# VH-VL binders against q9nrl2r1430to1533, part 315

Target 1, 104 residues: q9nrl2r1430to1533
Amino acid sequence: GGVHELSAFEQLVVELVRHDDSWPFLKLVSKIQVPDYYDIIKKPIALNIIREKVNKCEYKLASEFIDDIELMFSNCFEYNPRNTSEAKAGTRLQAFFHIQAQKL
Short names: E, the ipSAE of ESMFold2; O, the ipSAE of OpenDDE; V2, 0.75 times the mean of E and O plus 0.25 times the DockQ between their complexes.

## First folded at step 22 (VH-VL)

Design ko3d (framework fv_nezutatug; at its last look DockQ between E and O 0.23; V2 from the best seeds 0.00; counts 0 for: pae E 7.3 > 2, placed apart)
Fold by ESMFold2, look of step 22:
Structure ko3d (fold): chain C 104 residues (1-104), chain A 123 residues (1-123), chain B 107 residues (1-107)
Amino acid sequence: as target 1 above (104 residues)
Amino acid sequence: QVQLQESGPGLVKPSQTLSLTCTVSGYSISSGSSWHWIRQHPGKGLEWIGSIHRSGDTDYNPSLKSLVTISADTSKNQFSLKLSSVTAADTAVYYCARTDYEWGSSRSGMDVWGQGTTVTVSS
Amino acid sequence: DIQMTQSPSSVSASVGDRVTITCKASQSIRTYVAWYQQKPGKAPEPLIYDASSLQSGVPSRFSGSGSGTDFTLTISSLQPEDFATYYCQQWYATPYTFGQGTKLEIK
């Protein structure tokens, strides 16, 4: 969309990146550290990739931006057992995202 | 390179609080890592006590939950263990350790350990 | 709590031997297993993560395998520095539990 939407997407991504629970989501999962991740997760995505897509104006609709962020959380919950630090961080960051997304 | 060093009293009396500190060098404790306390009892295996994430989220072994507090002091680049109401059963070598933060970090285990500090609980 | 049962509790072996150590979980833990080496008076050192992935700097004679409940650490040709105690650990669920250890001794 327009300049206003792109600024809002960038602001939201910056807030997500700066959140204490962003650590599982900053970069794509390392295949070296987590060898089976890409066998299980078919559409990998991370905050650095989403931020790059915002910078390149690749989102045409706000729903596309929101869908990528929700995919990021869905991947976390699909891959990680419930009581892992990753899944707990995902739960908290997703709750934060839902609050911030209401401001879009 | 990251290094961890435990410190604290080697002798603690029963019913007192055991207090240990892990000093981290070569890495900021506020960076995306999880910080653990583990102990090794004489003639027994290793026991995970609990952890603190750089965000402040804590997890404790349920067997110790009401007695354990793990905290961090980012200004000193340290994290600490407090274990209240100790008994002779708490005599062990205590280690601090780090889990490197990637997705599935629980799968990577503890990549850096301190040297360990011996704590004896006796009258 | 997930129990990790190691076998054997000790092994006597010679330099050059192949040694296999096993670890069994009380429930499926997928590949959430790490292996550590501990020498007397020292902290455990990481060897294997995610059941089969070698930690950086660990010699290729070490290997891990398994998924579900049954896991194996193999040393293909023992070296003098390999005589130590070995532990498995599960990372599937808190509390993160260890096997009781396997002491590898020189014959």
Scores: ipSAE 0.018, ipTM 0.668, lowest interface PAE 7.3, mean pLDDT 87
Fold by OpenDDE, look of step 22:
Structure ko3d (fold): chain C 104 residues (1-104), chain A 123 residues (1-123), chain B 107 residues (1-107)
Amino acid sequence: as target 1 above (104 residues)
Amino acid sequence: QVQLQESGPGLVKPSQTLSLTCTVSGYSISSGSSWHWIRQHPGKGLEWIGSIHRSGDTDYNPSLKSLVTISADTSKNQFSLKLSSVTAADTAVYYCARTDYEWGSSRSGMDVWGQGTTVTVSS
Amino acid sequence: DIQMTQSPSSVSASVGDRVTITCKASQSIRTYVAWYQQKPGKAPEPLIYDASSLQSGVPSRFSGSGSGTDFTLTISSLQPEDFATYYCQQWYATPYTFGQGTKLEIK
C-alpha cells in the first residue's frame, strides 16, 4: 500500500506542477517581491517542497499529503485577495486537486 | 503558429445582444491558456472585458454595463463573447487574445492577439 | 480597481533618441505588468511581460523595469518603426486594467 501511495503522490504532484495555474505554487514566495509575506504566513509551503517530501517518503498517510497541499492553498487565500491572479489560480488549481485527490 | 481571428456582425442595434466568436488556429484551446476579450472605443484606450480559462472558469469586468458572457467550444476550437442590451457605448474594436502558460510557467501578458473586429451599435 | 497612470500621454522624439514611458499603479502589483505597442488600425502587439521580460521577437532596444507601483518602458535608440502608441497593463488582479496610453510621435 505504501509504495503505491507514494507513486500516486508523485504522479499527482507532477500533474499539479504541469497545470496552467501552478505558477504561484511552484516555489516559495520571494521575500524580495513580497516583503511582508512571511510576517503573515507562518507555515510557508510550495509544490517543490511537497515534491521533495514525497521523494523522501515523508508522507506515511494520504491525509498528511493532502494536508500539505491544502496548507499551500490556504496560505494563498490567506495572503491574497480573492480578485488577485494568484488567488484565482489557486482556486482553479485546488478544484483540480480535489478531483484528482479522490483517486488517492 | 498560433493565430486568433474575431468574427461576427459589425452592426448591432441598441438593446440587442452583441455576439462575437474568436477562432483559434495552431493551438487547441483545450490544451491550456487563458483566453481574453478586449475592446477599444474609437480613439480611446484598451478595456479588458473578460477571460475564460482552460477549466471553463470565467472572469468578467464588473465595470461593464452590459451583461457579459464568455464561453468556449472546444469542438470548434473557438471561444465567444456575448454582450447583452448594448448601447452606443459598446461601439468599439473588439479583440480576442491569449495568455499562455506552458508547463506551469509564470503567467505573462497577452502574447497573441486577433486582428480585431469593429462593432458599431446603431439604430 | 487598480488604476494604471501612464506618463506622458504623448511624446515627440527623433530617430536615435532614448525614450522612457512610465506607468504608476494605484497599489503594489509586484511585477505583474505587460507592455504593448499599437500602430494605427492594428491590434496591440506584446513587448514586455512580467515587468521586464522581453517577448519573443521583440528587438533588444526595448526594455522594461520596475516592481511594486512604478514601472518603466524604455526604448534605447528609437527606430522609425517604433512610432506608435504604447500601453501598460496590470494582470495582478481583475479587472485587468491598462494605462491610458502614450503616443510616441516623430518630432
Scores: ipSAE 0.893, ipTM 0.944, lowest interface PAE 0.4, mean pLDDT 95
ESMFold2 (binder alone), look of step 22: mean pLDDT 89; pTM 0.926

Design ko5b (framework fv_iluzanebart; at its last look DockQ between E and O 0.03; V2 from the best seeds 0.00; counts 0 for: pae E 16.2 > 2, placed apart)
Fold by ESMFold2, look of step 22:
Structure ko5b (fold): chain C 104 residues (1-104), chain A 124 residues (1-124), chain B 107 residues (1-107)
Amino acid sequence: as target 1 above (104 residues)
Amino acid sequence: EVQLVQSGAEVKKPGESLKISCKGSGYTFEDHWIGWVRQMPGKGLEWMGMIYPGDSDTWYSPSFQGQVTISADKSISTAYLQWSSLKASDTAMYFCARQTSDSKSGSLEYFDYWGQGTLVTVSS
Amino acid sequence: EIVMTQSPATLSVSPGERATLSCRASQSVSSYLAWFQQKPGQAPRLLIYDASTRATGIPARFSGSGSGTEFTLTISSLQPEDFAVYYCQQYDDWPYTFGQGTKVDIK
């Protein structure tokens, strides 16, 4: 909700983007490169979209912001088997997120 | 036919380096994960790590992180397991195995073909 | 790490009799469980994957069942060639882990 929370959301998104394991999450998955992705994942989200929503003040509650971040990880684990590079990166980034989210 | 052929038995002293190999044939080598499994004398099986030869993405089990190096050369369809400094506790049989799926991500995530094993003996 | 616990450690069974091997996971692995057979001096051989699906070329006397944390391998009529150690292995989460093995001795 407040200006303090919006600054915290921006700071957290910046930390996620800078993390070495952010590479699967920076942009939406390409439908051309991965044609079946959008047949499986119905609520796609990525860090660039979340950051834009923070910039446009579209998150009114911390829970809404957290829900989008968790949706991003859930999509990763739904589409990618656990032993893939994408799922490994997602697991590590999600653990990092949970530590950072204590600041909210 | 799919085959994994490992390099021959090794007898080494503590502190020596070693690189053992696993050559795949009869399939597209770079499309399948290759894992390494240790079996100490009279003991069970333990996964050490695995590599996707197509891009060299490598996963290690925590107990083996920093203890061995897993690598692959897809141009000769060969995966490697190597030690920079062997210990007596490295005495074991080492197997390589291929993941059944022909993609980095897929629904078939078990290991279906195994090499014959490489016995490594470290003593003196 | 997911701990896989097998029982019994050793099972003595007469040829033609039924053998039942148990495997328990420390947390749910859904159906991402394989069974392997290993004979002395040989590599492991895949018997069962996805908890209950026989691998190609595995005789029908081998069957797997279970889901979640409890799994069973059954050999319905033990043959002399079934003398081996049997391992379960989960592939739900890295690191993949094996059970400690069940040795099947032919009486």
Scores: ipSAE 0.000, ipTM 0.575, lowest interface PAE 16.2, mean pLDDT 88
Fold by OpenDDE, look of step 22:
Structure ko5b (fold): chain C 104 residues (1-104), chain A 124 residues (1-124), chain B 107 residues (1-107)
Amino acid sequence: as target 1 above (104 residues)
Amino acid sequence: EVQLVQSGAEVKKPGESLKISCKGSGYTFEDHWIGWVRQMPGKGLEWMGMIYPGDSDTWYSPSFQGQVTISADKSISTAYLQWSSLKASDTAMYFCARQTSDSKSGSLEYFDYWGQGTLVTVSS
Amino acid sequence: EIVMTQSPATLSVSPGERATLSCRASQSVSSYLAWFQQKPGQAPRLLIYDASTRATGIPARFSGSGSGTEFTLTISSLQPEDFAVYYCQQYDDWPYTFGQGTKVDIK
């Protein structure tokens, strides 16, 4: 990875955050509000954490960045049934991501 | 460098309204919770509440629910704490603090950076 | 709410001596426990998080231990700049709560 890839990651995260369906993914799920979440999800992640990793240049490969984003969606679909607002939002946001990721 | 800079000391009378501020810099403001902590003169620390600027999600401690309003303007990286009608008992130092954003803990994170504090004095 | 109780209220020690501060939670907070140092006229400074991890820039003489309901902050050799009030704080449940503080003063 280089400066170009870093900038691309940063821009893509901005676009994900600003998307209408980003609300389930902006920050980590609170165990206080969802007591069983972390009994099920063992690798929690959210857009704010991914953005921090981008800012710290922790992604050396595009595949690493993509893996974290996919993990974020995977967690959502693992915990939330298909008919929930969270899962539906995730489905739409993931589709958007897949289109944008082709530009990386 | 991460910094939280709070507004200056306030001297008010009972019944007056007040809004104090906390400006963050050196990080992505909207990606971290900002909390408020009260410290009465010669006393300990009390959590009042916190806000996530990215979506304005706000939590209040039961003792402060309905007593204050916490808000944020992410466009200028600023969080606010306000009273509609001050009481003498609101006299205290007020601190803002930033919560970390880390996935390692599997929960809400600790607060790592603090503002310098805002002294609020309410007296007749 | 989870009640945090610190002991002793005041700890008088001489420079170079070991200081041991205790913090007890009314119910388990797992390892979601932080220690703060506060000097007069200053904001609290994070010392320890996750019960035993030193924050960036914190001297090695500070160490935290414990889990569940019993926690300890240890200062292996007290330095002049360490005289202050120390608070423990749980972030396992809302509302977050502090202990009432332990004042470490010079003997």
Scores: ipSAE 0.807, ipTM 0.932, lowest interface PAE 0.6, mean pLDDT 94
ESMFold2 (binder alone), look of step 22: mean pLDDT 92; pTM 0.936

Design ko9b (framework fv_erenumab; at its last look DockQ between E and O 0.88; V2 from the best seeds 0.77)
Fold by ESMFold2, look of step 22:
Structure ko9b (fold): chain C 104 residues (1-104), chain A 121 residues (1-121), chain B 110 residues (1-110)
Amino acid sequence: as target 1 above (104 residues)
Amino acid sequence: QVQLVESGGGVVQPGRSLRLSCAASGFTFSSYAMHWVRQAPGKGLEWVAVISYSGKDKYSVDSVKGRFTISRDNSKNTLFLQMNSLRAEDTAVYYCARKPSYSSATYFDPWGQGTTVTVSS
Amino acid sequence: QSVLTQPPSVSAAPGQKVTISCSGSSSNIGNEFVSWYQQLPGTAPKLLIYENNKRPSGIPDRFSGSKSGTSTTLGITGLQTGDEADYYCATWDDSLDAYVFGGGTKLTVL
C-alpha cells in the first residue's frame, strides 16, 4: 500500500540481506552454474529482485510482498534436498522472517 | 563404485576434429550435470564446459565457444565433447567431472582419469 | 595470472603442518563455496574439501579448510611424503560466469 508500508518492506528486506543465512537468496541462481535450475523452478525470485520491486513501488499489499518472500523459500526447498546447506539456511532464514514479519 | 572413464584422445593436426567420450557408471547419470575440465602440459586446471541433466542446456568457456560442443546420451550413460577447429592451445589432458545436484555446489566429484589431446603439425 | 592466487610452492618436513593460501575477490571466494583438490603426480585431481571446510568420505581430518572474506586456506597437519602433490583451490566466479581454479601450489616434503 502506501509510503509507510514501502519503508517497512525495505527495512525487512535489509534485515533479511544482513542475516548470516541470506547467502543462497541474494541473487538469482546462475543458469551456467546450475543449468537445470530453471527447468525445475518456474517462478524464480531472489532478495535483490524483491528489493528492486520495493524500490519501484511494485507491491500494493503486504500480502504481495510476503508471497514473494515465501516463494523464495519454497523454491529453495523444492530444488534442494533437505540435508543441503541451502535448505538448512532457508529454514533458519524463513524462521527469522516469520518473526520479523509480525511487525508489518 | 562411481566411475568416469574418458576416451577418444590422440594426436591431430591443427584445424582437425576429435570427439571425446566419457563413460559413466555407479550412479544415476541422468540426474547430474556433467563437465569437462582440461589441463595443458605443466599447467593448471581450466574449466571448459557444462551440460544439464537432460542435455538441453550447454555452456562453454569463451576460448572454445563455437568450436567445442558438449553433449550426452543418457540411455548409454555417456558424455561427449566434440572438438572442432583444434588449435595448438587446445593441447591438454581432458577430464570429465560430475557436479553434485544442488544449487550451491561449486565442486567436482568424481573426476575421470583423463584422455590426452595433442594438437601439433 | 589466474583469477585465484596461490603461492607457487610450499615445503615442510614430515610430521609438520603446512598451510596453502588462496586469494580471490567478492566475485568468487567472497560469495561462493570453495573447494580444494589434490593432484598426485601423473593422476587426476581428487576432491579434498568442499563447501569451504567439509571433507568428503575417506579424507582424513588432518586436511582442513577455512575461509575468511575473499581468502581461503587449506591446512595439512602430520605431513607425510605421500602428500607431495599439486593443490588447487576452486570456486564459481560471477563476473566471468565460469568455474575458476587457482594456479596451483606444489607441496614439497623435505
Scores: ipSAE 0.670, ipTM 0.880, lowest interface PAE 1.2, mean pLDDT 92
Fold by OpenDDE, look of step 22:
Structure ko9b (fold): chain C 104 residues (1-104), chain A 121 residues (1-121), chain B 110 residues (1-110)
Amino acid sequence: as target 1 above (104 residues)
Amino acid sequence: QVQLVESGGGVVQPGRSLRLSCAASGFTFSSYAMHWVRQAPGKGLEWVAVISYSGKDKYSVDSVKGRFTISRDNSKNTLFLQMNSLRAEDTAVYYCARKPSYSSATYFDPWGQGTTVTVSS
Amino acid sequence: QSVLTQPPSVSAAPGQKVTISCSGSSSNIGNEFVSWYQQLPGTAPKLLIYENNKRPSGIPDRFSGSKSGTSTTLGITGLQTGDEADYYCATWDDSLDAYVFGGGTKLTVL
């Protein structure tokens, strides 16, 4: 049910945030730090935003939640070359996510 | 080889204006965000301003807001810093610096040789 | 007064090892990659270390960087007279929404 799904989403976000490779995804990129970012990434998203959506019960389906997480990773790989620390961290975190998402 | 060459520095009185230029070569200039960093005589480094690769987005440190404007001409591989209402505390060597185009690149490489701006009455 | 704190000066004899510390906070070094720059007398800064411990091409391995918590350290082994310079740490500060530098450390080779 909805309550159980919400709890599952919340727990998964907590696990993602606590992961060692979550640092590129904890919050939105600063416009000053990386002024080129938002010229390329048109649907920015981060774990703090996803967490807020979970807390507000904005996800009615697991697929919606998964889509936002995948968008987060997609943005990372779109902007960052493969050899960057962000891309490498994203690769590992996404793999972790895919394993945990099987429980949803 | 990647190179940045600043020019336009000089001695001016307070309240005057000066325009710095930075000529880039050896890389795709239009693909990189560019920065200005300054260093007062005998002092440390201070970040001044940044401009995105397209020139659409630009930001600066609070102490120069409203007075300094960063811009670029990608067709000429040139970065600019328009400095108006200059103050004595703006006296410094001004460096242009390149920032690589990925999120973790919180560093500058390379730096130009710098151009000296002296504001004195 | 600088956001990042460095010792004003360090010194050692040729061939010796020196370390330069850089202390910050959770809003900068604690959460961001750190870079180090070497500035020889009368010259522009040159990137020495990036992303905490990576060396750009051309930088010898006697230069090293490390990060722990809210502090970072530059290590120089086999000190040479040519290493006499000012060294600056740098990173992004989330609270200030700006790039920040240390105050700089003057390295003297005795």
Scores: ipSAE 0.805, ipTM 0.928, lowest interface PAE 0.6, mean pLDDT 96
ESMFold2 (binder alone), look of step 22: mean pLDDT 93; pTM 0.944

Design ko9c (framework fv_erenumab; at its last look DockQ between E and O 0.86; V2 from the best seeds 0.00; counts 0 for: sugar tag NES L31, pae E 2.4 > 2)
Fold by ESMFold2, look of step 22:
Structure ko9c (fold): chain C 104 residues (1-104), chain A 121 residues (1-121), chain B 110 residues (1-110)
Amino acid sequence: as target 1 above (104 residues)
Amino acid sequence: QVQLVESGGGVVQPGRSLRLSCAASGFTFSSYAMHWVRQAPGKGLEWVAVISSSGSDKYSVDSVKGRFTISRDNSKNTLFLQMNSLRAEDTAVYYCARKPSSSGATYFDPWGQGTTVTVSS
Amino acid sequence: QSVLTQPPSVSAAPGQKVTISCSGSSSNIGNESVSWYQQLPGTAPKLLIYENNKRPSGIPDRFSGSKSGTSTTLGITGLQTGDEADYYCATSDDSLDAYVFGGGTKLTVL
């Protein structure tokens, strides 16, 4: 997409980063803290990576941007049991994202 | 009750090897990453190494790379630290510690009671 | 010298409040959640605070944690003689690719 879509993607990523429940998603999971993460999660992604892709104009369609955001949440739910703080934060942030994504 | 019990410590001369063990009980050992943390006499805590729940991923502090190898046997609920080419600076109490399985966990709970390694000429 | 800086010692009388500071950087405390450990004399460390301000079951609410920017603080109210211990802050560090502990703070209850 065009310059309008890129601005909207950047604004949405900023809103996600500012959300209180963004803490599990800000950066790629540390291999030291979670050494088996990359055995289980084969397509890792995080908000800082998505933001960089927006800055580099790597998203051509809104669907590509949405897919990366949804992948981020899917990874969280795949790795983390439902009762964890991470999974609960993911549920709330995903709900927030779905509301904001309707504005694209 | 969740328990971690270390063993295999002792007094050895520099250049020798020791193998530490940590026996786990009261939880599903194969679901958790495990760590070694050491504490030199009168000093603070120093992280040594981590192994993933499957045993496929291992990381360690630079000062022990090439000398120490962390490993596990999930069928026996046991964590190991093979310590080769021991130096005086490796003298410490060695603790095993469990890391919770979630992706955001940045803490250790529980810890074992420790096993003492003394490297002395 | 640890990348997480704690005062080497603090002291206070029974019943008082004490705080223990831990200063780091954007590569550790500023980027990761913090935990605190209590080490009673002759014993293994025990988890006291996790995820900056949460207490495990069995830890009384007179123990508290907070984090602001690149610093974290452990608070203890209603100080008891049994609180004499070494206290360590801990987190991971992105620059070192390692888990790091503060140098420890010895609490003395006078």
Scores: ipSAE 0.391, ipTM 0.799, lowest interface PAE 2.4, mean pLDDT 91
Fold by OpenDDE, look of step 22:
Structure ko9c (fold): chain C 104 residues (1-104), chain A 121 residues (1-121), chain B 110 residues (1-110)
Amino acid sequence: as target 1 above (104 residues)
Amino acid sequence: QVQLVESGGGVVQPGRSLRLSCAASGFTFSSYAMHWVRQAPGKGLEWVAVISSSGSDKYSVDSVKGRFTISRDNSKNTLFLQMNSLRAEDTAVYYCARKPSSSGATYFDPWGQGTTVTVSS
Amino acid sequence: QSVLTQPPSVSAAPGQKVTISCSGSSSNIGNESVSWYQQLPGTAPKLLIYENNKRPSGIPDRFSGSKSGTSTTLGITGLQTGDEADYYCATSDDSLDAYVFGGGTKLTVL
């Protein structure tokens, strides 16, 4: 193998993961930790899943990639009240994403 | 104020059954997942079981599977722990505890005062 | 026996600072936020720290929490006699599908 430049999607996912407010989104919510989560959220998604889809070249359009990221945030805001740390982190991370997504 | 009050503890012989209750007040009980945590005499805390807000999903520690059942009645703001085939090692103070509603929450607040279960021949 | 490892005891004089460590693994502390509980003698556990370093209302700023890698630390400054208690760290474990506690640390105020 060799070293290659990250695609725009790969680069953005790396930036999201490294962000201080990424902690609610790094992996899928635990069923034990939040046993009612999947009763409410029907299309769960997380940054590790999105990263895998990027690595597998499953995104053909930027809009598809953006849709998954927005779904991730939507899920967070649907389940978590606005005053929670998760929702606040999501708000900040989403704002960051929207700025970075302009480069796509 | 948010409050949890356990009851139903007592002294029983091995093999017997006991049902614990936890009465919740001061918050919307049906919106929160609830947990049982126990503490053997002079020992540390051990997680026992969790039940979803609606009661549709339940999980428990391996040592009590098949013997303990967590349940709830949201109309009565009450959490239950049915304990069957009790063993000496089940002797402990049993606490009910509320899990905050956030998806990333890994803590309990508040805790009940606890109810004591003693299994002895 | 406990999934999370704490020292069994610590001690210090009033006014001093103490730290209590809690060591785990990548499947628990490494991936999840941690909480700390204070248990005064003969009482139920009380939430002391949540989300690694946040204090509930009513908890003085003498208590602090920090997390690094697979470990967490509880700090207590200006130690008071009323701080004598057992302290437990806690989090969830992704591999065990369970909540896990440390073995507890007994703090003695000399």
Scores: ipSAE 0.474, ipTM 0.855, lowest interface PAE 1.0, mean pLDDT 95
ESMFold2 (binder alone), look of step 22: mean pLDDT 93; pTM 0.951

